# VH-VL binders against o27280, part 199

Target 1, 266 residues: o27280
Amino acid sequence: MDSMNVPEVLEIKRIVEESESVKTFIFSWDFRREVRPGQFVMVWDFRDEKPMSVSLIDPVRSEIGISIRRVGEFTDRVHGLSEGDLLGIRGPYGRGFELMGRDILLVGGGIGMAPLAALADEATARGMRVDALVAARTADELLFLDRLEAAGVNISTCTDDGSCGFKGFAHERLLTLEENHDMAAVCGPEPMMFQVMRILDERDVPAQLSLERYMKCAVGICGQCCLDDTGFRVCAEGPVFWSQELSRVREFGRYRRDPAGRRVPW
Below, E stands for the ipSAE of ESMFold2; O stands for the ipSAE of OpenDDE; V2 stands for 0.75 times the mean of E and O plus 0.25 times the DockQ between their complexes.

## First folded at step 9 (VH-VL)

Design J39 (framework fv_marstacimab; at its last look DockQ between E and O 0.73; V2 from the best seeds 0.75)
Fold by ESMFold2, look of step 10:
Structure J39 (fold): chain C 266 residues (1-266), chain A 119 residues (1-119), chain B 112 residues (1-112)
Amino acid sequence: as target 1 above (266 residues)
Amino acid sequence: EVQLLESGGGLVQPGGSLRLSCAASGFTFSSYYMSWVRQAPGKGLEWVSYISSSGGYTYYADSVKGRFTISRDNSKNTLYLQMNSLRAEDTAVYYCARVEDWYYGMDVWGQGTMVTVSS
Amino acid sequence: QSVLTQPPSVSGAPGQRVTISCTGSSSNIGADYDVHWYQQLPGTAPKLLIYGNSNRPSGVPDRFSGSKSGTSASLAITGLQAEDEADYYCQSYDRSLRGSWVFGGGTKLTVL
């Protein structure tokens, strides 16, 4: 490629502690590189590079926010950083969410709420009515509730342990919600997204779902992010897919692949 | 110059099939939704189908659902409409139209191609 | 059939003002979906005239204007000219028909 994307070294401007395990890192950003909700960036800590969700897109203040869950060595190191420390960022990459109609449903599980929070800001600014079903294992892991409420989003919560809102899974709560949406956007654990997609398909609600896969190049060349049965590259044709596209993907919701390419149950 | 050019119309018997094409030029085709609209002789406009920018979502008017298939090839800047099980009431001029934004209407239209379904 | 109703015809003399109505319901215009207007000159393809209720694309004269109120929309043409003789269609989205785009039945404008 004659014009390769390279990481830009950026200073951490602010850190927001979203939960015990999730922080949002805020950077100044030149919006000549446009960013859409559902796109991702590659974050480089000078040792390793991982794809991360953009949760704040603010062209007025020239800022982006990147939400990172502590889950391993890389994210532990990043969580140890302070304001003023440096990270490399390249991107954005991938296909973002597209808005339709006047009434949108967001269904987010855990860190999956990050791209949906960015989408909620865009939808609200357009004057859409936004309902959000925010799911987590426990109350302490429900993300972005204050921000969504301040934006005028109608929030329903569910937790696996019942510590906040509906006790149970997101798809179970979805069955009790009103069926009056023009579209839905879904992001979270893949088994949750599969069950939510089935309900939305039965209701004839257009749905877009954001998938996570292993990334290396992020520009569609290396093939590490491909889906079984279709050859779709999550970094190029996704990470956001329409439900109609995913209906032909056998692996979706049924298994995942480890770094060595072996099938592993969810 | 932004332009849409339809082709593939003609005379066909009831129960027959036709495939319409729409060649796009002068804009980034893969960034736009596309639509088909038809107009029977002496009648008004009727929406037929639309397709998302990636081709990942398609939707149809009830009158053609199950018989017509919209598709696109973004590498060839071309929109298609496969019409099967044609009926006399499908006789119309078929327009392709660009949907710049789901909220902004159809801002570019082709000149249309005539489909006549007759014995 | 269309769920948006327009008068089948209107007429006016050069220089006059005419108004074309587009009447919908709570499932389309009344649910705050935008209204777009198209002009179709004799023997030609439709052309976008007004989008987003009241916005005018580049090249459309400012004597064309659109508005929306309640469940209805209106296209106004001032300073009527012979070249305005055409068919006019409104368009919106209707959530009650499996979520479908809909056109009005069309209005033939005759310039006397």
Scores: ipSAE 0.627, ipTM 0.837, lowest interface PAE 1.9, mean pLDDT 89
Fold by OpenDDE, look of step 10:
Structure J39 (fold): chain C 266 residues (1-266), chain A 119 residues (1-119), chain B 112 residues (1-112)
Amino acid sequence: as target 1 above (266 residues)
Amino acid sequence: EVQLLESGGGLVQPGGSLRLSCAASGFTFSSYYMSWVRQAPGKGLEWVSYISSSGGYTYYADSVKGRFTISRDNSKNTLYLQMNSLRAEDTAVYYCARVEDWYYGMDVWGQGTMVTVSS
Amino acid sequence: QSVLTQPPSVSGAPGQRVTISCTGSSSNIGADYDVHWYQQLPGTAPKLLIYGNSNRPSGVPDRFSGSKSGTSASLAITGLQAEDEADYYCQSYDRSLRGSWVFGGGTKLTVL
């Protein structure tokens, strides 16, 4: 078995409180092992294992960050950990974002901003102009605003309740923006991503979208994360897909499969 | 040694088809955008198509859109150009080129393969 | 009919300085897209000469330099040598063409 498939037990160096429900866990990382924005790792708490996006890539400090939203039993346990505690990290896996062009639009919703924050860092480091539309239900759920601002990202905010920025959904805010970008990267609730992709396609803006599906093996063997019609495995061919690819995926924006393989509507 | 080697060129009649290949070696092929550029005899360079590192995104010049298909097999380190409905004006040397980060130009070129479309 | 306009030919004596212009528009060079330059020796494939407006790849002599201003770019060659006789192409990107890659028409440099 490839060494990449063996969990490495790592110590939590720092924990950053991003919001009430989101924490970023920082780990030392050997960058001989490449990691790209948009890729994910399998996080193992010695009981269960879950896929998590990499939200920070810092070659200078030799660190990576994994942002985790508190949503269930596994994440409850992880959120209970402290600096100095141990987690198993396996990966990275999947296809990351592929930067293209001079200026890029990031559209993120909730925890979907995690991989986009990492992408923003890379894009700005390359000298690209980065605009970010950050969406959340409420102002206190908006993620990484200070970090993005510090990186030189032009930020627009959108909240369902209007507590910060544009009142409404991300796709609605996008419709009010006149400027087209060379490329867009999108991550968040799939209904949001679906609407955003439609708008971008209409505008002929190349877009990449990061999908979430139930994953078990993360190495393209078990097939639990297969997308209908295409046979794309989210863990292998994704999680980042181009809009050109997703246009062939029937289930995108419509339903997902649960751990039992049943269709579950969004 | 970083190298690109084109093949598949030749003589074809108008309306015919041809498939070009570009074999890459000496670098991590799957990390780079790739492109095709052609040059008609005695003429300048013309961009034909590019493909993302993963192959998930493709784009074409208007002159070849709908007729040409760019693809890649990263497991074989090979770039392809399927050319259908060929026309006389498609006659050219076809170069494959590596694109560093899409934004930094085409830094590696093959020696090209000649495609002649003639009755 | 190239999107980027270059003079068809330029000439110079050995040791002289020559300049090749590349004129674009507000949708390409003027839109702040980078300009790259390629050298094509007779009977050979193009070679990247300048990338990102003014950067030289390894192996390219410092007598080659690039600049960009407004809607135009320029390639300068100092200390002209016989081996510099070649075709030179500028390349950029055009937003009005949905991010298409565009070349200049090429400039034939003759060393007298």
Scores: ipSAE 0.895, ipTM 0.947, lowest interface PAE 0.5, mean pLDDT 95
Fold by ESMFold2-Fast, scan of step 9:
Structure J39 (fold): chain C 266 residues (1-266), chain A 119 residues (1-119), chain B 112 residues (1-112)
Amino acid sequence: as target 1 above (266 residues)
Amino acid sequence: EVQLLESGGGLVQPGGSLRLSCAASGFTFSSYYMSWVRQAPGKGLEWVSYISSSGGYTYYADSVKGRFTISRDNSKNTLYLQMNSLRAEDTAVYYCARVEDWYYGMDVWGQGTMVTVSS
Amino acid sequence: QSVLTQPPSVSGAPGQRVTISCTGSSSNIGADYDVHWYQQLPGTAPKLLIYGNSNRPSGVPDRFSGSKSGTSASLAITGLQAEDEADYYCQSYDRSLRGSWVFGGGTKLTVL
């Protein structure tokens, strides 16, 4: 069996508290298993296994980071762990982001900033100019601002309640920005990503969107990860898709699927 | 040895179709953007199309939009160019070329395959 | 018409220095996109000669050098040799609304 498909038990080397509800767990990593921004790993707490995006890729320190938001029983248990405790990690899986051009835009909502933070590190290391629009419901839910600033990223913020930066949604803030970009990468709630994609399409900016919802299987096997009409599988063909690909997906922005595979409107 | 080898060129009537192939070897094909560049007899280089490493993004020169389709099969290490509604001005040597992620130039080129559109 | 402008021809004698210009605009070279140079010997495929404005691939002699300033780039060839007789093309990326890779019209170098 390919070593990607066998969980490796890793010690939690360091934990960074990103917010009240988000922590980044840092592990030593053998970079013979290549990891790129936008890919995910399966995290196993020896009871349940869940997919998590990679938020830090540091070959110099031989480390990866995985940022986890507390949303249920599994994530509550993982948040209760300490440095020195063990987790099983399997992967990486999925298609990562593809960089192009010189000037790029990152648009992240909440925990969606996690894979974009890893992308920002790579883009700035390649000498690209990076603008980031960081969106959240409230100021205390904005993530990775210090890390983005340290990387040399130009940051704009918006919050639904107006507690930091522009008052409103990410797409509303984007409408007030007229900067031309060669490419955009977007990660966050699907309704946010749909609105942002529409604006970027009208501006003729190619965009990549990360669809992390309902990833529950190894590559190519999970029916619950399939998109309507086209047969896309998030685990096999994503989680990162170009907007050019998503324009043919009737389900994107209209419906989601619950854990039982039923269509639920947004 | 890193190499690209084109095939599929030939003589075709105006309005006809041809499919070009480019076989890649000696490198991780799935990690690279790929391009088609053409050169009419006695003329300069003209970029035709490029495709991202996943195949999820494609872009075309205005002269070929709607008529040509670039695609790739990463499991077969092969790049394709489907050419439809061919015109006399499409007559050229077509080169397959490898590209860096950041539009950094074309560092590996094939030998080219000749496409002649004539009655 | 080519988006990047090159002189159609240049000439020099063995041992001399020649320079080939590549003039762009604010949407390409002026927008800090890199310039690459290709050499095409008669009857052969193009070969990457200079990448990223000034870098040489392995096997390219030090006689070839590239530079970029403002909206223009140049290729310099010192110690000109008969084997340098070829067509030379600059290439960059154009930011404009349609975004695309662009080549110069090419420069025929004749070694006298």
Scores: ipSAE 0.707, ipTM 0.834, lowest interface PAE 1.2, mean pLDDT 86
ESMFold2 (binder alone), look of step 10: mean pLDDT 92; pTM 0.947

Design J4 (framework fv_marstacimab)
Fold by ESMFold2-Fast, scan of step 9:
Structure J4 (fold): chain C 266 residues (1-266), chain A 119 residues (1-119), chain B 112 residues (1-112)
Amino acid sequence: as target 1 above (266 residues)
Amino acid sequence: EVQLLESGGGLVQPGGSLRLSCAASGFTFSSYYMSWVRQAPGKGLEWVSYISKSGGYTYYADSVKGRFTISRDNSKNTLYLQMNSLRAEDTAVYYCARLEDYYYGMDVWGQGTMVTVSS
Amino acid sequence: QSVLTQPPSVSGAPGQRVTISCTGSSSNIGADYDVHWYQQLPGTAPKLLIYGNSNRPSGVPDRFSGSKSGTSASLAITGLQAEDEADYYCQSYDRSLRGSWVFGGGTKLTVL
């Protein structure tokens, strides 16, 4: 526990521009602290700390990567950094994805492709066959296509506006996919994940879903942000949950909790 | 030494219940899928159930689905099988076994615990 | 009936070669899922003999070998010894059973 909760000041080794709004920051990492796809770290710019999923895990080069979308003051400041600059990293935290079977499906929406790209690397390295459904609002927001292609992943795309691939939402595209899968991993907006889970459940495909909301709970700050009738919390048991577990969570895809514990619609 | 050690077997009447335990030692229990495999007297191996590393996914052979529940406690390095509504056909030696993933097979097995369902 | 089919028995004399077949289908071995082999001596728990089609765990002699082709796998034992007399089981993963592990029916090897 002590080693996982000690922040380390690390130098930014490389920065990859994934899109106009997303960058991957690459750091040297001591793999005596194991990192698995689906886990996250707390990124500290010496003023604010935010949770970020690990998007690259490379034990051969002794590197991890963290992909960050530009959405506010913290991420604006981090995007302004250069190779050689420093960030504090604490973790990893949470349970990661598990792999089973030979044929797996990844369904990612927007920045949700970040942890799935790390999973794709691990799965292909193990000889698994990987299909990825990459979804975004527009073609410009599709992430990691070149990296997935280089890894040998079979890629399907969809965009809300039809600017690349299927015109429509991830769950609509999934209905047109005929491939059999032993397992699926899903990460993206919660409404998207809920719809995808329903289709996979009907097909009897076991799925894992990454619920990245309320990640501050993982460091012990708030216990009521994400509770349901079963007592599941993203911080304690997540962020990755099996669809079998989520079928017991009445809140998933329908409502969230406010600080007083009251249900509010998504 | 890497070891799995089963307990909880015994004689039980049809319709009864038993809970089997499997204690793991010498390895990182939470890094492995776990399975229960049974063998009726003079018969072959039959896979019964498996559980994911986190315990969040479980799957069962059709013959036991709805009657058996597999679970694990990673903080105690222990695997469980709760067996309800037992039938004479459930009479078997029950083994626990670990696997890292589909590629490596079940490399460590317990000694087995005998479950006899008879009146 | 087992999903994976093995002959119920095989026999050989000391020093000879025997092979044990394991026949599956398009949902398991034919879907490129790996095959594992287990040896069960009388009165003991099964022991992993071959994993991932052809790999030997530490301590398994090289006279045991595995192979896979199409929907079938085979275990070969060369230089047969009296101590090899045991039951042998193949195992794979089956997609149509929601990723259930499946065993062959087992083969009793008699060393004559």
Scores: ipSAE 0.652, ipTM 0.816, lowest interface PAE 1.7, mean pLDDT 87

Design J40 (framework fv_marstacimab)
Fold by ESMFold2-Fast, scan of step 9:
Order: structure tokens, then sequence, then C-alpha cells
Structure J40 (fold): chain C 266 residues (1-266), chain A 119 residues (1-119), chain B 112 residues (1-112)
């Protein structure tokens, strides 16, 4: 797409408060420029630019949504914006999730439920059966439960403190859930995704995982945003990868890389 | 026009190797899962291998697992099947087929390429 | 071996109706996976005839119809014609054993 690298200035049409720390910003979108779940856009507040996963894709309303958690200076400024304010949007970028089969499992941790909510919408629209395991530290941080329920998704929850659903981590809850999924999609903190991937691999369930840590890299960076041993470029090849291809990456779940390419332990 | 065209078949000795190609045209190849299906002379259809649209996921029938490798080059609109350690029972016409990812249906098939493993 | 069971042959005269069955199990057709049907004329590649249990691709005559019930599916051909003489295969997906494509053994249709 020729316009992919040029920011378009869009008006914030609507803001949905998902939790005390998460908001979804909704924009009108021309769907002649296709967007798939798992892809991201660069959000520009006219000072800094950050990658954000697309959390709502609605061709009927001609809208996209971007869910943003308040975690730093940029996100704090964006959270201060109101309906009618402007943001620059570039994209979409990256590989989206690939749907497969009839029954799918979604495993989301915290804000990682954002791209999975968009995937759930597409999967249910195609007549697939969707099970979602939604994980967070506390009940107040569980995201998109009402939206998933409205879509007909079968929901399981877990919280670290036991305030909603299973008490424990996502991978511990997953061990108590039924088998027989054709594929899984996983998004959340890398340690969570590593543990979930291990269990899914043991169950012979093909899984896709979203690696958001390198998404600050711009499209067209030659080799800077890559994983050890494989040469994957997250901006061009990711952020979504199959567990099968990630099993060859020595760094997944053990180390991460900073923007300079240095190994940093978890 | 939507088409798939296989090539690379031939006569090979047991234990030998062969690489099949499938050239796709008339559609966005990178958006589709792809499959290889074979048919031994006078026998029925047997699924061989399956690959996701990105190439990140591959799956094989037990009879070929560890010997065959499916791959794709989306920049060249081409699907491949690398066949190693060939056996007499691998003798068949090999078809490539386009897959609808949510139904597992195969809506476009190639003409097939014959692989003969002499014994 | 085939996981889906089809009769090995069926025959009819021009103008008649024939039905080809495809019997599966709870891990494939019974698990709500779609059934697809392929026609293979002698010496040619298979062609998609019916997809998603009952849908016809463009160019397939309405004489061909598909149905699915429980663990089984059927292909019906009405107004049988000489050019319908072919092998017919059903196909679904089986969720057991890591999941896999499953084909019926094929049915040879002879037009008498």
Amino acid sequence: as target 1 above (266 residues)
Amino acid sequence: EVQLLESGGGLVQPGGSLRLSCAASGFTFSSYYMSWVRQAPGKGLEWVSYISSSGGYTYYADSVKGRFTISRDNSKNTLYLQMNSLRAEDTAVYYCARVEDWSYGMDVWGQGTMVTVSS
Amino acid sequence: QSVLTQPPSVSGAPGQRVTISCTGSSSNIGADYDVHWYQQLPGTAPKLLIYGNSNRPSGVPDRFSGSKSGTSASLAITGLQAEDEADYYCQSWDRSLRGSYVFGGGTKLTVL
C-alpha cells in the first residue's frame, strides 16, 4: 500500500473507557485499505509516535478502534484527549492472525486481549466457535468481557489474586480447560505466552503469538528488529508468529532485546 | 483466471529425493493456506501436507512426516514439496490445492505431476 | 485406508437419480466439520463439486446437491448424464490425532 508510511490525521470519533487504565479510541476508516486482527498502526500525537494494536475492526460502521493502556508519558497524553481531538495514524503494519479450522482458543493477558477481541469478532462472524481465556492481575483489569459475551464467545477468566474466576496464572487455568481446538491465538506478557505455548505444544494445538516488544521499530529497518537464529523482523514479519516457528528462536521466553539489539534478561 | 500448475515430477530410485513446485496465478497467493494431495495409480485421494498463508505453520500426514517438507515463496507465488527418502509407496500423482482456512475445503486444484519411485 | 466410508461403486441410467453416501464419526462430520465433494473425470484432476455441505461453485449444475446429517453426508445427482461418469470423493476434517484432512475412499459412478 503506497499510503502506509504517511500519517493520516484522523478525528477521535468516540472513546470507550475499558477500565481505569485502558481506553479504546475509535476512528472512521476507509476499508478499501484492509485491516486484519493482529496488525498494528503507528499513533502520532504530533510529538511522539508509538505502535498500537488494532482492537476493533468494524466494516459495517466503517470504524477501527485502538486500545491504549496508560503506562508512560505518551499514553498519558493520549488518555488526556477528548472526542473531536486529532491523532495521526499510519498503517496498518505487520502480519495479522491467520484463522484455521472451526474451534479456536484465545488466551489474553491484560491489554493483550485488545488484538484478540478483534480476532474474536472476525472468527465469530465466520461461524467459528471461540473459547477465550481472559487473564489479569485483578478483576478490575479484565478487559472486553461484555464485548466477547455479546459476540457469543465462551469465556473463562483467571486473576492472580482470585478476585474473578480461577485464582492463578493463565497457564495454570489453561491446564483445567478442555482440549480439541484447531488453533490458538495468544497475546500478553512474554513469560505468560511462553508458558501457554509450552502447554499448547504438548497438546498438539497450533498456536499464534503476538510479540509486541519490538514494535517501536519502523517498517523498513534492515535487520534491527529481529529474533536470534531466525532473522525474523517483527515490524515486517511479525508481530504475529506461529509457535512452530518460534520454537526455533533461542531468545523467546528467556531473553529480550533492547532497541540496540542487546540481550536483556527478564 | 485462477490456476495452479505443478511441476518437478519424474522417475526416482528408492531412497532418492525430488522437489515439486506449484505455480499459482490469478489470485492473491499470500492470502491462502495451501495443501498437497496425492493419488496412487488406481487408488483414492490421500492428503500429504498443509501450509498456512505465511508459511509459519506446516502439518504432515504421518506417512510422510520427517521425510517431506512443505514450503512456499509468496514473492514468487510458488508452493514447494521437498521429498526425501522416497519409497515405492510414494508413487502417485501429486496435486497442489488451494485451501479455505475456516472450512478446510479445497476449491482450486492443479493438474497434478507424476512421481514414480522404481522398485 | 479411508476414515470416511463411501460405497466403492454406484450405477444408473441416463435421467435417473443416484445418491452417494459418506459416513464419518463423532471426530469429523459429527464434530460439525463441513463436508466437501470432488468430481474426478477419468484421467483428470479432481474438481470441487460441492463445498460447505450443500453449496455449489459457479458453473456446477443444480442437478448436483449435497446434504449432511449427524455423522454422515450425501451427494445426490438427478437427471443423470453420460458425462457424469466419474469418481466422486467426500472430504472433511478429523480433530482426533492432532487433526488431519480425511477423504472417503471414492465412489465410481457408471452411467449405463
Scores: ipSAE 0.683, ipTM 0.823, lowest interface PAE 1.5, mean pLDDT 87

